# Miniprotein binders against Ribose-phosphate pyrophosphokinase 1 (prs1): the designs that were tried, part 9

Target 1, 284 residues: Ribose-phosphate pyrophosphokinase 1 (prs1), of Archaeoglobus fulgidus (o29666)
Amino acid sequence: MVILVGGTNGLMALKVAKISGLPLCYSHVDRYPDGEKYFRFASNIDGEDVVIFNSMHPNPDEIIFETLLIAETAYSNGARSVTCVFPYFAYARSLDTVKGEALPIKTVVKVLKAAGVKKIITVDFHLQENVFGVEHVDLTGMEKLAEYCLEEFSDSFTVLAPDEKAAFWAEKFAAKANCDVVALRKIRIDAENVIIDDLRTGVEGDVVIVDDIVSTGGTVCQAARIAKRAGARRVFVACTHAILARDAMMRILESGIEDIVSTDTILSPVSHVSVADVIASALS
Short names: E, the ipSAE of ESMFold2; O, the ipSAE of OpenDDE; V2, 0.75 times the mean of E and O plus 0.25 times the DockQ between their complexes.

## First folded at step 5 (miniprotein)

Design s11 (from s1 with A10L K12L V17I E42A E68A K98L K103A; at its last look DockQ between E and O 0.86; V2 from the best seeds 0.00; counts 0 for: pae O 2.2 > 1.5, pTM O .729 < .8)
Fold by ESMFold2, look of step 8:
Structure s11 (fold): chain B 284 residues (1-284), chain A 110 residues (1-110)
Amino acid sequence: as target 1 above (284 residues)
Amino acid sequence: SPEDKIEELLQLIEKLIDRIEKLASKGDPRELLKEIYELAEAIWRLFEEALKLGNPDIAEEVIQLAEAILDLLEEIYNLARQGSPEKLRDKIKRLAELIQTLADKLEQLS
């Protein structure tokens, strides 16, 4: 098994190789003047099981094509298998579509399989099920995030899932932190007002809002306002994938959120929690 | 090409560092955080483009410097939120030194 460094998340690939002791292989990746991708292995990978690291952010379409190009080139050069690590996997927003809408996860899966990808490794995959039709291992950053929050944010807190879907990740986080999780839901009481039933009895102390993805921050900001109105002292956010728009951090902090942390599946100033060791364990 | 993009990124990083130093004492907090996010993105792109050269010696330099650079970016983010301008400027200067070290190694190994 050999880890390719030249993919999109090459720093993660380097960290995983150092932790696991797995050998590296190298590639030259470039663009022609017209924008077409260029790729060449710079290492002999004949007979090897090749591992590609391509987090699908910020340009998921380009990164998906690059993955296909690398996988095809690996097989053309004698690779025995191709495993793809996608620390963040895009196009996994929903399986629910209306008539006429694309379901892009199906397209992405089809092309990955056609390129010969044998195994897929993800971290906190949003759909929470195997949609790939090949071996899929979904890892979690939630235990690492919980450890960080206990050490750096607060030694005692309530975990808040901002909606029902987030409860899945919030429960993994809370199990490690040895605390209960509360999931928000809306109850309409009249035409102008809604109420969050579970927090009407109040909250004392610190709260950590947990989700897999934070993009614009709207969901966590709403959850933070509700927690504050219920009596929370400090509100923090932990997520696996911090997509964050350019202004989202200021908006999050202005909403009364004390701080936010993420994993390094997407690199940012808040990606303080590495999942490289979790990925390394899955490869050996 | 990765080589062309590396030079562009080094120039962008230098400009961003200069802007952040100016904003640290007298700037709009929203603009300061915006520039710090852009700096972090440019540095991550620099690592990625360097690793695309296919050179094992460059990859070794990247992994050796990456932890220190990541730690400084975290410190810079935290200091920007706290409004600690003297410490912020000191960390930015140290970051600039590490980026220059990486730039010198990339040129030497090419």
Scores: ipSAE 0.665, ipTM 0.842, lowest interface PAE 1.8, mean pLDDT 87
Fold by OpenDDE base, look of step 8:
Structure s11 (fold): chain B 284 residues (1-284), chain A 110 residues (1-110)
Amino acid sequence: as target 1 above (284 residues)
Amino acid sequence: SPEDKIEELLQLIEKLIDRIEKLASKGDPRELLKEIYELAEAIWRLFEEALKLGNPDIAEEVIQLAEAILDLLEEIYNLARQGSPEKLRDKIKRLAELIQTLADKLEQLS
């Protein structure tokens, strides 16, 4: 087994290789002036199980195509198998579609399979199920996030899930932290308007809002306001995948959130928790 | 080429650092935080491009620098939030030094 360095998640690849002791395989990746992708393995991979690291941020379309290109090139050069590690996996927000609407996850899965990908590893995959039709291992950063929060944020807190889907993640987090979980319920009034049920029960002490993804910050900001109104002392956020735009971060700060932490599935100023050891354990 | 991209990113990082330094002294904290975030993104892209060079000799150094830069970015972020411009300047200076170290290393390989 060799770990490829050259994709969009090279730092993770290096960390995992260091921890696991697995050998590295380097590559040359470039773009032509017209935007076409160039890729070449820098070493012999004949007979090897190749592991590709490509977190699908910030350009998921490009990263997907690059992954396909690498996978097919691996097999053309004698690779025994290709495993893809997508710490963050994009296009996995929903399986629901309306008439005429695309379902990108179906397309993504189809082309990955067609390229010969044999195994997919993710961290806190949003859909919480195997949709790939190949071997899938979903790892979690929630335990590591919980440890960090206990050390750096508060020695005692209540975990708040900002919606019902987030409860799955919040429970994993809370189990490690040995604390209680409160889940907010989203009441959909219509396709566009979601009302969050107010915490009827007061919250005492510190609160950590837990979710897998924080994108625009809207959901966590709303949850924070609810927690503060319910009597929370301090409000923190923990998430696996911080897809925070600069405006999202400002929104979070203005909402009264004390601090936020994420993992290195996506590198950001708040990526203080590494899941490299978790991934390494899954590969070794 | 990856080398060209690295050079472009280094130039961008220098510009961002300069802007941050100016904002730290007289600017809106909100604007400062935005620039810090852009700086972080540029640094991450720089690391990824550096790794695309396919040179194992720089891999360990890149990892070490990445870790150091992550720590500093955290500190800078926190200081910016707290409104401590003097301390922030010292950290930004240190960050610039680390980036320059990386730049020097990459130039030696080019």
Scores: ipSAE 0.344, ipTM 0.731, lowest interface PAE 2.2, mean pLDDT 87
Fold by ESMFold2-Fast, scan of step 8:
Structure s11 (fold): chain B 284 residues (1-284), chain A 110 residues (1-110)
Amino acid sequence: as target 1 above (284 residues)
Amino acid sequence: SPEDKIEELLQLIEKLIDRIEKLASKGDPRELLKEIYELAEAIWRLFEEALKLGNPDIAEEVIQLAEAILDLLEEIYNLARQGSPEKLRDKIKRLAELIQTLADKLEQLS
């Protein structure tokens, strides 16, 4: 078993290799002047089980194609198997479509399988179910995030899930933190208007809002306003995947949120928690 | 190429560090946080491009420096939020030194 260095999220690959003691496989990754990808294994991989690390952010299409190219090249050079670690997996928004609408997750799954990917490892996969038709292991950053929040943010808090989907991750976080969980409920009025239920009873002390993904910050900002109105002293945010647009950080801070932490599945100024040891354990 | 992107990123990082130093002395805290965010993104892109060279000595330098740089970025972010300009400047100076160390190693090993 060898860990590939050179793809997207290569720093995670280095950390995992250091923790696990697994050997590193080096590669040269480049582009021709016309924009065509170039890839070459610099290490001998004949007979090896190859582990590819690629988070699908910020350019998921490019990263998906690169992963397919690496997997095919691995088999062409004698690799026994290919495992992909996607700390962040894009295109997992929904399994529901309207007439004429694409369902990209089906396309992504199909091409990964066709390229010979035998196993996929993810962290806090948004759909909360196996859609791949190959071995899938979903890990979690929630326990590590809970440890960070207890150490760095507050020694006592209530966990708040901003919606029903987030309750899944909030419960894992709260189990580690040994604290109460409250889930908000979204009510859709129309395409542009969504109401979030107010907290039924007041809240006291500090609150940590927990979600898997923070993109624009809208959902956590609304949850923070509801928590503050209900009596929260300080409000923090913890998420696995910080897809934060540049402006999202300013919106978050302006909403009265004291601070935010995320994992290194997506690298950002707030990605203070590493899931490298969790991933290393899954490769043993 | 990774080499071209590394050169572009080192120039961008130098520009961002200079801008952050100026904003730390008299600037809008909101603008300062935006520049720190962009600096962190540029540094991560630098690490990714360096690793694409496929050089074990470079990979060793990246892993060794990454932890120190990450710790400094966290300190810089927190100091910017707290409004501590003097300490912020010291940390930015130290960050620049670590980036220069990486740049020197990349030049020697290429």
Scores: ipSAE 0.512, ipTM 0.782, lowest interface PAE 2.9, mean pLDDT 85
ESMFold2 (binder alone), alone request of step 5: mean pLDDT 78; pTM 0.765
ESMFold2 (binder alone), look of step 8: mean pLDDT 77; pTM 0.746

Design s12 (from s1 with I43A V62A)
Amino acid sequence: SPEDKIEELAQKIEKLVDRIEKLASKGDPRELLKEIYELAEEAWRLFEEALKLGNPDIAEEAIQLAEEILDLLEEIYNLARQGSPEKLRDKIKRLAEKIQTLKDKLEQLS
ESMFold2 (binder alone), alone request of step 5: mean pLDDT 80; pTM 0.780

Design s2 (from s1 with K12A E42L E68L K98A)
Amino acid sequence: SPEDKIEELAQAIEKLVDRIEKLASKGDPRELLKEIYELAELIWRLFEEALKLGNPDIAEEVIQLAELILDLLEEIYNLARQGSPEKLRDKIKRLAEAIQTLKDKLEQLS
ESMFold2 (binder alone), alone request of step 5: mean pLDDT 75; pTM 0.708

Design s3 (from s1 with K12L E42A E68A K98L; at its last look DockQ between E and O 0.81; V2 from the best seeds 0.00; counts 0 for: pae O 2.7 > 1.5, pTM O .731 < .8)
Fold by ESMFold2-Fast, scan of step 8:
Structure s3 (fold): chain B 284 residues (1-284), chain A 110 residues (1-110)
Amino acid sequence: as target 1 above (284 residues)
Amino acid sequence: SPEDKIEELAQLIEKLVDRIEKLASKGDPRELLKEIYELAEAIWRLFEEALKLGNPDIAEEVIQLAEAILDLLEEIYNLARQGSPEKLRDKIKRLAELIQTLKDKLEQLS
C-alpha cells in the first residue's frame, strides 16, 4: 500500500503517511503551455495498492480530472487497486433536480468508477448516504472538533444545529461533548420568506453552532443572531469543511460569533483540528 | 508550472508580510485579519506547489517548515484576534524568516 500525493491537501497526505507508516509516492504535476495537464509518478508503484490522496478544493473540476488521470496512470504502471481519499468531496449539494438541471454528483461517481476506483474514503460526506456504487467509508471529524471546543472555547455549552440536516453532525459532536442539542427549524412565513427560530424558550450560557460545511457563512451567521437574541453569552462555530470566501470571516465575526474552528480537510487559518489520525486508522 | 507558481506565490507572500507588518503598527484589527487569511492561503498553496515538484528530497524540509509555519499562523491569528500588536510583530518577523529560508532552499534545489 502506498499513498500517492495529488494536487491538493498534500500536507494532510504527509501527516497520514507519518502516522500510518505507509510510504509516499510523490508526483510531478504540471501543465503544458496550452493548459493541458502533465503527470508523472516520482517512484515505482508496480504491484502496489495505491491510495490517491486528493481533496476536492479548490477548483473541484480540475481535481476530479487530475484524480482520473492519476488512477488511469496507476493501473497502466502495474497498480493492483486504487482507493481514493477525498477529505472534502465537492458536488454533494443535492440528489434532486428540476427539468434541464445537471446532477453533477451522478457524473462524478460514474467517471470515478470508470477509472477503476474501487474504494472511496470521505470525511463528513454531505449527502449522508452512499451514492458511489463502490465501497464507501465515511469518517467523521465531529469528535475531534468537540474535544477542541471543550479545551479551547468553553468547558460547558449547548450545541446548536443551524438546520435539520446539520442535526446529524451536531448530535455526533454533542455525544462526545456530553451536552444538549437544539436544532433550528425552518418556519415558512410565506412563499418567499423563511425564518429559522427554534430557541423561543431561551438558551443560557455558551453555544457552539455545528455544521459540516461553512461556505459563505450565511447560515451560521443567521443561527448566531438567533442564539444571541435567545440569551446566549458567547457563540462559537465548529465545522468539518471551512470553505471561506475572502470576506466570510469578517461577516462571521460581525454576526456576534466569538470564534470558529474547522478540520484540516480544507486548509484555512481556523483549521486547527487534524483528522489525519482518523484517516490513517481507516487505511490500516 | 509548479516552479512558476512558487515564484508568484513567494512574491505575493512577501507583499502580504509587508502589509501585515504595517497594519500591525496601525492597530486596525479588521484589515489585519483579512491579510492574515490571505497570507495563510498563499502559504498553504506554496507548500502544495512545492510537493508537485515530485522531489522526495524536498519532502522532509517541507514537513518540518510546514509544521513550524502552521503553528506560527495559528499564533498570529489568535494574537490578532486578541489585539496584542507587540507580540504579533515578533511572530510575523519569525514567519518572514522561515518563508525566506524556504524560498532559498527551493531555489537551491531547482
Scores: ipSAE 0.398, ipTM 0.705, lowest interface PAE 3.6, mean pLDDT 82
Fold by OpenDDE base, look of step 6:
Structure s3 (fold): chain B 284 residues (1-284), chain A 110 residues (1-110)
Amino acid sequence: as target 1 above (284 residues)
Amino acid sequence: SPEDKIEELAQLIEKLVDRIEKLASKGDPRELLKEIYELAEAIWRLFEEALKLGNPDIAEEVIQLAEAILDLLEEIYNLARQGSPEKLRDKIKRLAELIQTLKDKLEQLS
């Protein structure tokens, strides 16, 4: 087994290689003036199980194509199998579609399979199920996030899921932290207006809002306001994938959130938790 | 080319560092935090491009620099949030030094 260096999230690949002791496979990646990609393996991979690391941020379309290109090239050069590690996997927001609407995840899965990908590893995959039709291992950063929060934020807190979908993640987090979970419910009043049910039960002490993805920060900011109104002393945020789009960080700071932590699935100023060891263990 | 991108990113980083230094002295935390975030993004992109060059000798050094920069960015972020501009200047200076070191190493690869 060899770990490819050259894709997005290469730092993750390097860390995983170091931890696992697996050899690195180097590549040359370039772009032509017209924007076309060039890729070449710099080492012999004949007979090897190749592991490709690519987090699908910030350009998921590009990363997907690059992954396909690398996978097919790997097989053309004698690779025995290709495993893809997508710490962050994009296009996994929903399986539901309306008439005429694209379902990108279906397309992504189809092309990955067509390229010969045999195994997919993710970290806190948003859909919470295997949709790939190949071997899928979903790892979690929630336990490590919980450990960090206990050490750096507060020795005692309540976990708050900002919506019902987040409860899944919050429960994993809370199980490690040995604390209680409160989940906010989104009540749709109409097609356009969603109200969050007020925490009827007061919250005492510190609160950690837990979700898999923080994009614009809107959801966690709303949850933070609710928690504060319910009596929370301090409010923290823990998430696996910190996208932090469109001044999300400023919004978070202005919402009264004390601090935020994420994993290195997406590198950011708040990526204080590494899941490299978790991934390394899954490869071994 | 990755080399061209690296140079562009390096220039961007230098500009961002200069702006951050100026902002740190003026004491606008909000603008400072925005620039810090942009700097972090640029640094990460720089690392990604560096890794695409595929030099094993640089890999370990890049990892070490990345870790150091991450730690420093965290410190800078926290200091910026706390409104401590004096301490922030020293950290920004250190950051600039690390970035220069990275740039020098990358130039050796090109």
Scores: ipSAE 0.294, ipTM 0.720, lowest interface PAE 2.7, mean pLDDT 86
Fold by ESMFold2, look of step 6:
Structure s3 (fold): chain B 284 residues (1-284), chain A 110 residues (1-110)
Amino acid sequence: as target 1 above (284 residues)
Amino acid sequence: SPEDKIEELAQLIEKLVDRIEKLASKGDPRELLKEIYELAEAIWRLFEEALKLGNPDIAEEVIQLAEAILDLLEEIYNLARQGSPEKLRDKIKRLAELIQTLKDKLEQLS
């Protein structure tokens, strides 16, 4: 089994290789002048089980196509199998569609399977259903995030899930932190607009808002305002995948949120929690 | 090419360090945090472009320096939030030194 260095989040691949003791293989990745991708293995991978690392961010379509190229090239060069680690897996927004809507996760898993991907490893995959049709292992960063929050944010806090779906991850986090979870409920105003209802009881002390994904920060900012109005002293955010734009991070911190932390599934100034050891254990 | 991108990113990082030093003294705290985020993104892109060269010796240098650089970025972020300009400037200087070390090693190995 060899770990390929050369996809997105290559630092994760290096960390995982160092922790696991698995050997590395190398590649040259570039673009032709017309924008077409160039890829070549720089190591002999004949007879090897190749592990590809790619976080599907910031350009998921481009990264998916790159993964397909790498997988097919690996087999053309004698690889026995291809496993993909997607620390962040895009296109997992929902399985619920209205008439005429695409279901992109179906397309993505179909082409990955067609390229010969045998096993997929994810971290805090957004859907809680089996959609892959190949071996899939979902890992979690929530325990690592909880450890960080206890050490660096507060030694005592209430966990707040900003909506009902986030409760799934908030419960994993809270189990490690040995604390209670409060879940907010959403009030849908119309198809494009949702608000979070106020808490009906008070909250005291520190609060950590937990979710798997923080994108624009709107949801966590609303949850923070609700927590503050209910009596919270300090409000923090912990998430696995911080898809923050520069503006979103500033909005979050200006909203009265004391700090935010994420894992290194997507690198950022706040990606202080590494999941490399969790991934390494899954490969051993 | 990755080599061209590495040179562009090194120049961008130098420019961002200069702007952050100016902002740390008398600047808008909001702008300071924005520039620190841009600096971090440029550094991650530098790591990714270096790793695309497919050179094992370069990959070893990246992993050796990356932990120190990422730790400094976290410290810089925290100091910017606290409003500690003297300590912030010292950490930014150390970061610039590590980035220059990485750049020098990339040139020697390529």
Scores: ipSAE 0.631, ipTM 0.830, lowest interface PAE 1.8, mean pLDDT 86
ESMFold2 (binder alone), alone request of step 5: mean pLDDT 77; pTM 0.742
ESMFold2 (binder alone), look of step 6: mean pLDDT 77; pTM 0.746

Design s4 (from s1 with A10L V17I K103A; at its last look DockQ between E and O 0.65; V2 from the best seeds 0.00; counts 0 for: pae O 3.4 > 1.5, pTM O .680 < .8, other shape alone 2.557 > 2.5)
Fold by ESMFold2, look of step 6:
Structure s4 (fold): chain B 284 residues (1-284), chain A 110 residues (1-110)
Amino acid sequence: as target 1 above (284 residues)
Amino acid sequence: SPEDKIEELLQKIEKLIDRIEKLASKGDPRELLKEIYELAEEIWRLFEEALKLGNPDIAEEVIQLAEEILDLLEEIYNLARQGSPEKLRDKIKRLAEKIQTLADKLEQLS
């Protein structure tokens, strides 16, 4: 088994290789003047099981295509298998569609499989099930996030899931933190609009809002306002994948959220919790 | 092209650091945090472009400096939120020195 450095998520690949002791292979990645991708292996990978690292952010389409190129090039150069580590896997919002709506996860899985990807490793995969049709290992950053929150945010808090879907991750987090979970409920107004219902009970003390993904911050800001109305002292956010744009971060801080932390599946100023150890253990 | 892109990124990072230094004591807090996020993104791109060279010695330098640089970015983010201008400027200077160290090593090993 060799870990490919460069091209798709080279820094995570290098960190995982250092921790795991797995051997490295290298590549040259470039672009032609017209913007087309260039790739070649710079190491002999004949007969090897190659591991590719890719977090699908900020340009998921470009990153997916690059992954396809690398996988097919690996086989053309004699690789025995290709495993992809996707610390953040994009296009996994829902399996439910309305008339005329695309189901992008189906498209992404189809092209990865066609490129010969045999095993997929993710961290806190949003859909919570194997949709890939190949071997899938889903790892979690929730225990690491819980440890961080206990050390850096508060030694005692209630975990708040901003919706029913988030309860899955909030419960994993809370099990490690040895605390209670409260889940907010969504009320569907129409096919494209929902709101979060109020808390039925009060909340005492500090609160950590937990979800796998925080994108624009709207959901966590609404959850924070509800928690404060219910009696919360301080409100924090912990998530695995912080997509956050500049304006989303400001929106979160202006809403009265005390602080936010994420893992390093997406690098940012708040990505204080590394999952490299978790990934390394899964490869050993 | 990766070498050309690295040069472009280093100049962009240098300009971002200059802007952030000026914002650190007198500037819009929203703009300061936006610039810190942009800096983090450009530094990630710098690491990625350096690793695309396929050079093991460069990869070793990247991993040694990356943890220090990312830790400094975390400190800068926290200090920017707290409004601690003198401490913030000190950390930005240390970050600039680490980026220059990486730039010098990339030039030597290219």
Scores: ipSAE 0.600, ipTM 0.814, lowest interface PAE 2.1, mean pLDDT 86
Fold by OpenDDE base, look of step 6:
Structure s4 (fold): chain B 284 residues (1-284), chain A 110 residues (1-110)
Amino acid sequence: as target 1 above (284 residues)
Amino acid sequence: SPEDKIEELLQKIEKLIDRIEKLASKGDPRELLKEIYELAEEIWRLFEEALKLGNPDIAEEVIQLAEEILDLLEEIYNLARQGSPEKLRDKIKRLAEKIQTLADKLEQLS
């Protein structure tokens, strides 16, 4: 097994290689003036199980194509198998569609399979199930996040899931932290308007809001305001994938959130937790 | 080219420093959090591109630089959040120095 340093998640690849002791293989990657990509393996990979690291941020379309290109090139050069590590996997927000609407995850899965990908590894995959039709291992950063929060934020807190879907993540986090979980409920007022129900029970002490993804910060900011109104002392946020839209950090500051932590699945100013060791363990 | 991107980043950093200096006198450095975050993303992309060059001889050095830059970005974020413009300026200057070091290494690979 060899780990490719040539994808869009090279730092993760390097960290995992160092931890696992797996050998690295290198590539030449370039871009032509017209935007076309050039890719070449710089090492012999004949007979090797090749591992590609590609977190699908910030340009998922480009990253997907690059992954396909690398996978097919690997097989053309004698690779035995290709494993893709997508710490963050995009296009996995929903399986629900309306008439005429695209289902991107179906397309993504189809092309990955067509390229010969044999195994997919993710971290806190949003859909919480195997949709790939190939071997899929979903790892979690929640335990590492919980450890960090206990050390750096508060020695005692309540975990708050900002909505019902986040409860899955919050429970994993809370299990490690040995604390209670409270889940907020989304109330649909109409087809277009969703409000979050207020905490009926007061919250004492510190609160950690837990979710898999923080994008615009809107959800966690709303949850933070609710927690504060319910009596929370300090409010923190922990998430696996910090996408953080352009104004997300300002929103977070204005909401009264004390601090936020994420993993290195997506590099951000708050990516203080590494999941490289978790991934390394899954490969070894 | 990576070199062009580095130059663009350095220019952005200079502009950011100027803005910080202006804000230190008249405003709140927290207003720069968006620009700091965008800069961080651009720096990260640059690192990913550098790593794709696949030179094992510089890989460890690049990793070390990446770690240092990540630490600096964290500090910069915190200082901006706290509204400490003088310290923020110093850290951003240090960040620029690290980026320049990376540029120098990349030039050796080209």
Scores: ipSAE 0.143, ipTM 0.645, lowest interface PAE 3.4, mean pLDDT 84
ESMFold2 (binder alone), alone request of step 5: mean pLDDT 78; pTM 0.769
ESMFold2 (binder alone), look of step 6: mean pLDDT 78; pTM 0.765

Design s5 (from s1 with I13V L39F I43A I69F)
Amino acid sequence: SPEDKIEELAQKVEKLVDRIEKLASKGDPRELLKEIYEFAEEAWRLFEEALKLGNPDIAEEVIQLAEEFLDLLEEIYNLARQGSPEKLRDKIKRLAEKIQTLKDKLEQLS
ESMFold2 (binder alone), alone request of step 5: mean pLDDT 61; pTM 0.463

Design s6
Amino acid sequence: SPEDKIEELAQKIEKLVDRIEKLASKGVDPRELLKEIYELAEEIWRLFEEALKLGNPDIAEEVIQLAEEILDLLEEIYNLARQGLSPEKLRDKIKRLAEKIQTLKDKLEQLS
ESMFold2 (binder alone), alone request of step 5: mean pLDDT 80; pTM 0.800

Design s7
Amino acid sequence: SPEDKIEELAQKIEKLVDRIEKLASKGDIDPRELLKEIYELAEEIWRLFEEALKLGNPDIAEEVIQLAEEILDLLEEIYNLARQGKLSPEKLRDKIKRLAEKIQTLKDKLEQLS
ESMFold2 (binder alone), alone request of step 5: mean pLDDT 80; pTM 0.803

Design s8
Amino acid sequence: SPEDKIEELAQKIEKLVDRIEKLASKDPSNPRELLKEIYELAEEIWRLFEEALKLGNPDIAEEVIQLAEEILDLLEEIYNLARQDPEDPEKLRDKIKRLAEKIQTLKDKLEQLS
ESMFold2 (binder alone), alone request of step 5: mean pLDDT 70; pTM 0.672

Design s9
Amino acid sequence: SPEDKIEELAQKIEKLVDRIEKLASGDPRELLKEIYELAEEIWRLFEEALKLGNPDIAEEVIQLAEEILDLLEEIYNLARGSPEKLRDKIKRLAEKIQTLKDKLEQLS
ESMFold2 (binder alone), alone request of step 5: mean pLDDT 72; pTM 0.646

